# VHH binders against Protein AAR2 homolog, part 7

Target 1, 357 residues: Protein AAR2 homolog, of Caenorhabditis elegans (q09305)
Amino acid sequence: MGGALPPEIVDYMYRNGAFLLFLGFPQASEFGIDYKSWKTGEKFMGLKMIPPGVHFVYCSIKSAPRIGFFHNFKAGEILVKKWNTESETFEDEEVPTDQISEKKRQLKNMDSSLAPYPYENYRSWYGLTDFITADTVERIHPILGRITSQAELVSLETEFMENAEKEHKDSHFRNRVDRENPVRTRFTDQHGLPIMKIREGYEIRFQDIPPLTVSQNRVGIEYSDRLYRLLRALGGDWKQLLAEMQIAFVCFLQGQVFEGFEQWKRIIHLMSCCPNSLGSEKELFMSFIRVLFFQLKECPTDFFVDIVSRDNFLTTTLSMLFANVRDSAHAGDDLKKKTAQFKQYLTNQFKWDFNCD

## First folded at step 5 (VHH; framework vhh_7yz9_2)

Design k51 (from k01 with E107Q)
Fold by ESMFold2-Fast, scan of step 5:
Structure k51 (fold): chain B 357 residues (1-357), chain A 121 residues (1-121)
Amino acid sequence: as target 1 above (357 residues)
Amino acid sequence: QWQLVESGGGLVQAGGSLRLSCTASGFTFSDYAMGWYRQTAGNEREWVAFISDSGSTYYADSVKGRFTISRDNAKNTVYLQMNSLKPEDTAVYYCAAGDSWFYDESQYDYWGQGTPVTVSS
């Protein structure tokens, strides 16, 4: 069903594969992991034989926005999520260390209700996520443990009340706040509408990279100082920048998260505007090209043709990257060759023209 | 060799009924869950109904209350009784055999050739 795996791999995964129990999730609803999504059947209660490492799980009920999470599975781990029909979201159930053996015994009795991980797509998933580590997930993942395709918004007034209750734990604190704020101007805009913000704990904790500006003059752009500041914020680990690029892309492609798309574009733009770093950060730039190549390869060809027609970001930004690498006195032959090959691939696959001024 | 043979499709007026049948051979029918899917030109295959190896039934919201899936293990046959048909039910209907984890076509071991159903308004 995806083809036969070598017996040694099947045996390894039975011994070391992780489990995801997704209890109470409605049948005939969307469930996905990594590269694949399905409509759940009657027997579905979770997954078995999940390879150790980082995975992205997501689901949606009817036409509701997609909701999901990243998790770094350890060998033999049992992760339990319970669906809450009232709130239409999942909740965590912790499995204490002293109960793991009993839980594993129970899993053997429900093996027929656990679908095997789709190994036929694992190599593609690994290539899309090979820079992501447990540390990456801990740094970026929302504090409340889930990623939603639509922003979780809260009124400024509601957030103020919730925070006040947490700080004082006083049953009549709300009455005091109401008395102190008789005029609603601080919680409403000039038109009387509530002032909204992303609910605390729901934000994806991406690095602060300046947003793209339409008015930016592209002649003489040099962002190496911004790159160095960003790398410093990441503890000097350039692999974490590529890991963030991979998380942003997965959030966009699989999670349908707009902020992921914006962060992905910001990283590509930053990397395309650093001619003075091409020599000193050559390993980063070599790996960046590989990551981007794989990401673009995995998108439907017509998708980026449509996006490029409406938004010329990729053709314009990558033209800058290609020119900067070609003209660099600091970039090594390896980077120049890899970049030229990448340019040729994009020209052939998407019919993009990078010979623009 | 496995085989799924479908019958019962055809032309029917809106509000009418049709009964589709799918007879299996070449595998142990009673060990498999059976499902019905439909596909219209230019669209991906859509799940319609499912019956487990134990006899539990499940339906897509669009057909719930109008369609009934059933099976006869002695005859190696699964049925789809379609009542109160609508023009939007016009499609090629497929039967499939699998293990019930997912209603994705890639998860099913065996598929029928499809039987066309046309509902006129």
Scores: ipSAE 0.000, ipTM 0.287, lowest interface PAE 12.2, mean pLDDT 80

Design k54 (from k01 with E105L)
Fold by ESMFold2-Fast, scan of step 5:
Structure k54 (fold): chain B 357 residues (1-357), chain A 121 residues (1-121)
Amino acid sequence: as target 1 above (357 residues)
Amino acid sequence: QWQLVESGGGLVQAGGSLRLSCTASGFTFSDYAMGWYRQTAGNEREWVAFISDSGSTYYADSVKGRFTISRDNAKNTVYLQMNSLKPEDTAVYYCAAGDSWFYDLSEYDYWGQGTPVTVSS
């Protein structure tokens, strides 16, 4: 993705890049940052020359679900993570301020054990993450500091019993609850299966977006009100909505996280159903199309085939977006041109059919 | 803010060569597709050549095999090497920059002031 870097940039990356030490991680296991993943060697202890800014780190051992985290690296930062073989996850280790010089000396001695950041993909990574800030990560990232591809779930019954036992120092409390048919019924769905939820502290803290609904005619006024409420919840900062879209997409694509895929779809659907916002939120819609273009470019071709053949979500939802922009009395010529160009690109590259409603 | 500055135009004999340069400032050059257009008196601007952010090049049929577009991201500069010039290449040449987020087709967001090229018979 680029010719050889100029020597000035290489020197800059060496002097100002960040470090990630990932200690005790098993050999021959998957480790990745941003666009690249690989199987770890014997000597692997982490990464060097990480550009300042937001990155996504992820890993998995044989057949295990991916575990990862977002981090906003500062120039010259040393981030230390330790693998815990018993819990099969990583743990944070703080570097005390008075030990920074010692850690930097240690890094020089272990340079051959540190893989360089895959800079050849950095421009592509930047295109997927340019709206994400440190504030975005702090707002959305799970409290427990990790994102897992397989959700950490707990049943409503188990949560109720755990909380009840904290309040009651009665060894027989659980036996009384198990005897009660009405209590048991409250924790099961229509098929008698336990109702599950994400364990407290493990959830990715996405904004509440209206759920996907059965395809229907234009819902412009209602959805525009919902978009406005969402933007207010984000402090009026429309860039944070696109930042959340980017976090959701990275969680889905690199993290293999189902909730990320669902949130990504909810945001696209919301943006596609707001004809009354096209004039007042022009910058948001122009940037939304750009963000979506970079995201779709990075999806595997098999993913697009599956969506088109078994789930019409993208073709149906984007058809609504294209019709709304084309027919708008309030959208400017620049948004109309950019949207038409995007539609043409998708038609040419993916052979998608965008039927107007 | 943003600026595109063209140079290298002038008078040249038919069959001769000229190299046009266009230096950009005020935006991230490496993220943009760059193109050259030309305009003759009384006519609309005509596309000449295009180079994507990844370095893919495209040419108008009238200049294929004679003109070469290239870029130097370290210098924020795009070039148009014009060989085997013909009198019909006489025009004002304009540099343009646009988002390269489409592989096939980019909208041009920024334009230069133009540099005149005159090819004598």
Scores: ipSAE 0.000, ipTM 0.227, lowest interface PAE 11.1, mean pLDDT 78

Design k55 (from k01 with E105Y)
Fold by ESMFold2-Fast, scan of step 5:
Structure k55 (fold): chain B 357 residues (1-357), chain A 121 residues (1-121)
Amino acid sequence: as target 1 above (357 residues)
Amino acid sequence: QWQLVESGGGLVQAGGSLRLSCTASGFTFSDYAMGWYRQTAGNEREWVAFISDSGSTYYADSVKGRFTISRDNAKNTVYLQMNSLKPEDTAVYYCAAGDSWFYDYSEYDYWGQGTPVTVSS
């Protein structure tokens, strides 16, 4: 009934879809998957008919910041999460292999308590996530199994004191040996404010992309070297760089995670500053433009207009990309054509000016 | 002038095989995703198979495991290999090309005129 997907695909997803049981989640609370969120009813126990592949699940109670997770679902998989009202978060529950058949039988009895996956937006979701794999999720996802929209921050001083107390307690308990007091670090920034860090285990494990610097003797070469070092860190798999860009974007757009926005910008900036790589990494750059096209297409126009007005980041950075591709002897006609089409699309849809005069 | 020209249709017995071809001209074939649709008299067109500009393939449940879509960018041609044909596969088969920027089956820019396939029992 409606949407862009053929009925045959919908029927296939119904028969081969995955299940998410989200047990004990409070009524009248926000629950979402991918593009859609809603307020839960009294009988809500999870989702059915989830297409195989990567999805982002999130929730919020009492207007608290969103909390969520990525998962790569297999056909017919049953994933179980339990809500812990005391800690206001969810916990994983293992389904023993010998109980899978029994669990499937129980699912039929609770079908009316399972909301169907919102298929009308699946094609758009696929366009935002088609480079993300199970390996991507395992590499990037926080160790504690959840992503929080408001960073779980701890001051350097608090972290130092917690580590010192833990160390002293463990040492005293196990060895009962007196120790020298730990050496203090500087705990405040240049404005006298506490230096904050993401609490251990809560960090999204993005690749470290340091600020780009220009050497007068190596103009342009240093950026390509940074890209090659990053690709090497990813096992030579350029698709994992685009997968990380997609994770970062979804974290920001759907998860409301500012760290995702920062990583997304770092990747775009790096890709826009590598004129010497345009020929050797043609497939990466072609796919990068496609990924970015879908990301910008799926965002409300007003959202990016506000970001662009505040930071000028996208217009400035993409102007550099467009100029580098246009002026490249290495890019080839196909990449130049795709880049020009993308520039035209952005000019028409967002009224952005990319003149680098 | 753009064209999509289908060929390879015909009459075949149930359990048989056919290979459909669709040759494109007048646009840059390698920039487009390609799909196959089919239509029976009195019914709307239904999607059969899709291949992206990068070669990723997708199939309707009714044909999965029996049909294979492939492309040859050097020949500007997309193929549909149809095995284990059933009477229910009887239809006019249409080739379609969509902008790879959209990857949306319903947003296809170019359509062929169709090639008939009849599967008798």
Scores: ipSAE 0.000, ipTM 0.212, lowest interface PAE 13.0, mean pLDDT 78

Design k56 (from k01 with S106A)
Fold by ESMFold2-Fast, scan of step 5:
Structure k56 (fold): chain B 357 residues (1-357), chain A 121 residues (1-121)
Amino acid sequence: as target 1 above (357 residues)
Amino acid sequence: QWQLVESGGGLVQAGGSLRLSCTASGFTFSDYAMGWYRQTAGNEREWVAFISDSGSTYYADSVKGRFTISRDNAKNTVYLQMNSLKPEDTAVYYCAAGDSWFYDEAEYDYWGQGTPVTVSS
């Protein structure tokens, strides 16, 4: 145990570990950080010895969807979170500085009530999150400070009503019936179901990446332009794209968030359709393969059955990536070698077939 | 202090066999993927074999069917069994530890000092 980190880093974490105090959370409920979750005991009050850096904390009461958050812990930091039993979520109010100072004085007396961070999985966690920074969390994390596995949805009708009150608009002129399809209205889809949107402040603030397009015309220039625009939106920092890919994956894997899965797929598809960028963005593509390798290594076995059998997404999309790199005049020998090794790993480990023309 | 100590190199005739060993200290061996690389004078290091932390094995096309990589986590040791050796296998063999063999040689965490292997015709 202890992870595969340098001895000086392990020693640093023993001296500079952070704390999470989680006050008022019910006993016999699920609590987790990163790779490990457990049922809370009667005396549970939080965590100790958290390595500095980004972590994902999550919890659920019996039968409730997971609720969690990302936090970039500083050395020796004490983060205090309070559970609201009425709303069954974290309290939105910031904990006053004087209460944090009081808790800091009580830490020695609380030690038996604090679970240690699960170091046995830290190297794996680092491999999933090493591009994520404090800036990444600030950019992407929901404004209301929490991520929910069940989307906090609002109907277009409710959103319109809330906006109409702000603008003093007459609500009697909404919800008009579509004359060509009577089950479709201004606020319902073609099946008569309410059109839903994530409630303001609850959305994970991912970059807007166009959805998968059906086309026989694999035009590398158009997709490279999409990548260029995305990198520009990220201030030219390609590492932030991989950090977003890592946030999306953790939201899906640990947070059970559907939007994370969709964003993860969009990023993989975009990266797989940019043959004209393989030379100019070599570091991005090399690091992309590394990030994806660690993500796929950590997935449960049943995860791949759903992806491969239902959507065939990974096999079809990565076949495009492998063909684009193999056939590229612009990709260097190092990227071609790394991509071929990755293809061989996936073929042997998961028995996936990538021999599409 | 971190160490990767290689042993088992030497002189052997074509068609012969050698077993290389690499013993790790100063880090948690079972958390690392282990690889073998070789280098001939004037050339970059060439990947030979890889074994993941979970025990999955991979080989360069030039050594498939002749070389076998294995690990013993209790002994903190990785092995390279080399059979049916050819003169072109003559090189200095290096043990490496890292998160992934997808990195080039400059991106591995730790490298041994190398053990020379000479295969005569």
Scores: ipSAE 0.005, ipTM 0.312, lowest interface PAE 10.1, mean pLDDT 79

Design k57 (from k01 with S106D)
Fold by ESMFold2-Fast, scan of step 5:
Structure k57 (fold): chain B 357 residues (1-357), chain A 121 residues (1-121)
Amino acid sequence: as target 1 above (357 residues)
Amino acid sequence: QWQLVESGGGLVQAGGSLRLSCTASGFTFSDYAMGWYRQTAGNEREWVAFISDSGSTYYADSVKGRFTISRDNAKNTVYLQMNSLKPEDTAVYYCAAGDSWFYDEDEYDYWGQGTPVTVSS
């Protein structure tokens, strides 16, 4: 696609920019969209001139963990979120369709209370999110409508008891189970500590990709079968795999969500271990390199020194990708050329060494 | 309307130097990567050098160590300093603007008209 915004998108933003009302949000609190965050003033009521398409909105109170959401804004949309001071989260408020035009005029009269979308970063944001669609957001976004930087954890025992209470609607059910048939050891680890999991409805609904193992980092590994199964789970749409990679990256970088970082790494590793697919999935691999380029371009150089380079993940995994593409009889000249360009870019920009033995 | 205007081509003896310039107008120069391509008689265009919007430089193996690409955002101009010229460098040189990392012909949004360079032995 290129990194330049299409002229039609720029024209569309001026004519069809969206609005976000964020009502009742406390002053001197963090609020952000995409690349930019700031401390809210006394008059802050939301955003104006939001480009149509996917955006990530986030906030935090008193340095609490970030809470946010993805939303695919339609032309001229008015999205209303209301802050709940008791729960310290936001709630949706729907604007009736027959009142949209009047509400939009009211928003123009409140112009001084609406911060403009930081357009100077939109080209970069588009490059990070151009595969994400409304379908991607609906598939991956937590059921409860928000993404929290720190996982909402619950013990297996607590979850079991809550589910049992829902089924029986009996206020005494918990006491009866504990006394008559204790299953406490089922919910504890080897050290007697509660087993924890992400609370139902709070999980980011990423595709199931096996965790990284030592065997998965060897040059001789071949995971094309895993890739094909994943693509089938995504309805045969390889663009949805890259969209998920983009969601995972934004969750990690802007949302401070560690689960996003783990999923991002799993996708990169899978893509680096599929030498037999380099010809048949050429468009996917070409676009994968492009997506990763934009992601790494937007990261501070120090990010990889302090977080990723210590684990040697990117240098090790991308060295496998580069060797697999270089040595492939199936990869076309265009993929080999783009891969060599990307290797040179990373060497120049980050001073990374990809010498393959 | 956009324009890329190339200059600095000409005749030079082997071992000599030339500096090509390409001045842009009609788009935000600082947001674009700039590349140089060349085409010899009977051959397709080949990539020579590339400079990203951030100033990172990349070169074809045939010119690495001899050519230097640079940019001056205040003047909306990209330069190609060509040293130790060889008869094999004889070509029409084209300036192109596009995405910051791509130097493939199909990846550039804007192209100049070309400036001829002839290197005599």
Scores: ipSAE 0.005, ipTM 0.320, lowest interface PAE 9.7, mean pLDDT 79

Design k58 (from k01 with S106R)
Fold by ESMFold2-Fast, scan of step 5:
Structure k58 (fold): chain B 357 residues (1-357), chain A 121 residues (1-121)
Amino acid sequence: as target 1 above (357 residues)
Amino acid sequence: QWQLVESGGGLVQAGGSLRLSCTASGFTFSDYAMGWYRQTAGNEREWVAFISDSGSTYYADSVKGRFTISRDNAKNTVYLQMNSLKPEDTAVYYCAAGDSWFYDEREYDYWGQGTPVTVSS
């Protein structure tokens, strides 16, 4: 069975599983959920037997970048997405509550056009997403309802001009005030290139964590103050930090989103530079190592060969984590044991060296 | 359908030995870490021993040097060899299976129904 769901769970999901209708999506195009993707047939209209909880759906037409979304499915839910051929993306459609019974009858007649959820790997998916909640998705998901693998970029100058147009009356007032003490906005970087940012509504709304720099790998780094500030921004809910780490990882692994990879690295680096909080945030650090273990355990071997072989980020950063936990007066024996086991697993599985001087 | 079946419990005199077995079915045994836990009436469940998927072993201080955990992947079975038994070892013993990282009861995916062990003085 190797992780397959028991028959009683399969029967439960057949009767209580969620549905995704994905109407008008082109034939012979990529469609996926969680761990599995395939090319659509002419009769494809969506998915059935989706387990309640958070899932990541993604698709791409030939040669186009991958697009997708997170959704927390409720038991028996019917989610409807329609493909728009002109915009080459999907659009939401609400199902009124008084029409749900009729829609369920229609779905029964469409059963042969609905692909079953690939539950063979559901345990692995759960391990990658068990901290993610509906609230996490609502907080982080782009306002426009989709995650794109290719960043929708706009220049700082273009954004400024667009905003000025929308608030024409207010912009005139501000210009009058600013003339008393002229302030110039810089639209180019130190090399004269336009400063670019993600277009409003397309950004994944991750927490603001400072970017990685070469100086952040120095001995003696202590970022517990940054961690505490981040936890306060999350309402004191450390589980939401791990949920964000899981969303960032899935965005990168399944969504092919570079910003997800960058946020995932920022979180790992932050967690690896907090020796003074290892005791006070014990539960967070225990769970952090568990989350990271499942992320690295479930990855294909080629994932890290292609992406990490030139970037020694994980070996360098995790060496700091392992040394900090090993040498800590604050970390308990349980955290030290889990950390040592994790280090041994990574050394054996990936042949990584964590004793870099 | 998955199952964990414990066997080998019973009544034993202080200083005696017992060997517990736990046979797994319905999942790929070799992919899972295995643990032994025990519980006395009115008390919390406590961890006894853990064996990783690679065979690394870990023990609670109360049993270290007296108990030995081992596994046989060909038979889908985990064992707990209990030597120099004491009256305080009297408990219901449970085996548990989880991913290679798990060693706490909250982290295990599958549990057996338990096998009672009584140690007389």
Scores: ipSAE 0.000, ipTM 0.246, lowest interface PAE 11.6, mean pLDDT 79

Design k59 (from k01 with S106G)
Fold by ESMFold2-Fast, scan of step 5:
Structure k59 (fold): chain B 357 residues (1-357), chain A 121 residues (1-121)
Amino acid sequence: as target 1 above (357 residues)
Amino acid sequence: QWQLVESGGGLVQAGGSLRLSCTASGFTFSDYAMGWYRQTAGNEREWVAFISDSGSTYYADSVKGRFTISRDNAKNTVYLQMNSLKPEDTAVYYCAAGDSWFYDEGEYDYWGQGTPVTVSS
């Protein structure tokens, strides 16, 4: 929107908007929702007028890594989070159904302590998240209810000990020497260093897509079998693949999460290496181009100057996509037209060269 | 409540020019991309021209070099300047507002009622 919100929108949001109470969060700290972040004042207690649907909330104290969460807000919902200063994270507080009316009355008395949702950016936010559903969030969101920008790592040995204690099982454990590599044990790699992984419950539960390698960026690669396997893992719902792409992008751009960036790249690469699927998965490829268009449109210009070049991931991978669609006997005229228009848009907007051999 | 009102259509001789206007109300015009489509009796609508919210312009091959799309955000109006008109440009012209770059009919949120253009040989 530009300028003041239309009165009809303000009235709608006043009646149907959701609330987030974020209690005990430190003043002069970063707090954000979707496109906008700000430094909190002493009176800050949360947000009001949140549109129904999926939103991403994030925060950071004293330049610490960002921490956040996705939530699918219902009309008039009151979500309560409490900040724990000792653990430097938040936790949920449930509002009993019989107390909702009283809570709404109390919210009116603290209206000046609630920041309004930045509705002027909502159309753009919707374009970044329109495939994300409550089911998507439940499937992908970390079990512990929060997304951290910096990975919470743990050694395999420490995890084994913690799990043995938690399960009330035999806490006995034994390292064993790898018969083929005497430096390698059950808990150490081939060099004798501890094997590290993301701590249980902290991982974003993305689909398992093979990581990128130099050989995977060559022209002539065909991954339709991998795409079909992935779609089966998603219950045959191709919209969930795009929803995951959207979650990965938001985690990367707003949450500053490296794993989100890696998953986003893996999905783009997979989609760019499936020439044999262009006809049978036409709706998926058309929608993929639309999702990617909105994602790239919303990125700051400086982001691409610093991170992307003519030889980088996007120019190389999208060159494969554009060549595959252009040369396909299976892609229909509509997909070919949209893909050519997208290539032209990117060439004009970002000055990228897609004629890489 | 939203509305798109096209104007400027009419009868013109081959080689002539017309300027179509489309004025928007009921939504924030500057946040939307604008497109022009045309339709002849018994045929599907065909895309003519598109202007993004940032001002980038795109044209169908059949009109490229002859038509120019532009917008005036202060007046909530999009224009289509049609030069070197041909009999085959005869159609009802529609303006549309919606998705930033997709030209498909189903991607637009708002459509006008159309303005007829007749080019005589």
Scores: ipSAE 0.011, ipTM 0.353, lowest interface PAE 8.9, mean pLDDT 80

Design k60 (from k01 with S106Y)
Fold by ESMFold2-Fast, scan of step 5:
Structure k60 (fold): chain B 357 residues (1-357), chain A 121 residues (1-121)
Amino acid sequence: as target 1 above (357 residues)
Amino acid sequence: QWQLVESGGGLVQAGGSLRLSCTASGFTFSDYAMGWYRQTAGNEREWVAFISDSGSTYYADSVKGRFTISRDNAKNTVYLQMNSLKPEDTAVYYCAAGDSWFYDEYEYDYWGQGTPVTVSS
């Protein structure tokens, strides 16, 4: 996986690398950036030599679900995060500028407490994230600045009570709570269970793409109108669709986020069901195949056995992509050749069968 | 410093065979996929063959069944065995290292200087 970087890039990283100071994070806990994670030592205070660009930082205390964030690091930047042991999450408050200046002055004394960025995996990381920009992160990242592997859920009843308390003084809130309120019957589903939703500000702001359905297995599916609508929502920037696919993939692979896995599948299915767009969106489809190639290359063998291959999603959906491109009057020879080579790669690498139906 | 050095080019009669070699230095060869491209004067580079870091091989339709790409990680070398050569195979052949996906030459990290192959009728 590793890959050697050009010497000019390595020199640039040593001279212009960014820093992450992660204050108060517990010893013997999981901490990771991009492709690698490890257990923290007693002196751990953060990272040094982070390449400029977008990175994904994540951590876990004991057996708790992972929590993380995307950040676009600028050359020489010092990002400061504080761990809150009581809430077991990052501080949501901005760190004062004078405190950042003090930490910068002390960087030489903190060098032994800063883990170096895992350069040996940077090329693989770049291949997974090259469409992601600062604008992508701003658009998709949760408003509260963190991504959790297990959804931060709230009941509709709890949300109502929190809003009531926020809008009114304690005496008015108490008067409402002290009375038995039939509004509680509005907060349960048909089986009597609380209706749950992702807590406001915690949701990953992915584009709305219809969920996968039984129709995914039908011949003659044509979703070019859905693709066009999605591209319009992205301001006509097809690179942002691939950037979202890359965010979704990183969220499920590194962040262990189920919603990321679902969004990744929705995008692959949509792209595989657009035969009428193969000519007009040639650059998008060529780049889509490249993005998917690097994503599948990075998946561990166990991932396909336990998660992806069990659902037969990739073999079913990609067989539609391959047939659509092969049979297209709109697709150029370059897209047809690249798609055929991708099919050959998957057949050779994973022993997947796209011709057995 | 990194380097890719091609060798084995030259003049050959139609129907003949030629083996091109490309030796890498200055980077970890075994971590890289390797490709062969060819170019005639005034035209863009044409992809010929690709071998992954794990040894999986892929060929352009025009050379499939005639050319064989292989690698020797112990020698940091990639080879292109060219059989049943045709005048249309006349070109400068370039070795490239990287994770480029066959058609985008700008995605390769390292390129050789090229070795000329001339096939006479």
Scores: ipSAE 0.000, ipTM 0.297, lowest interface PAE 10.4, mean pLDDT 79

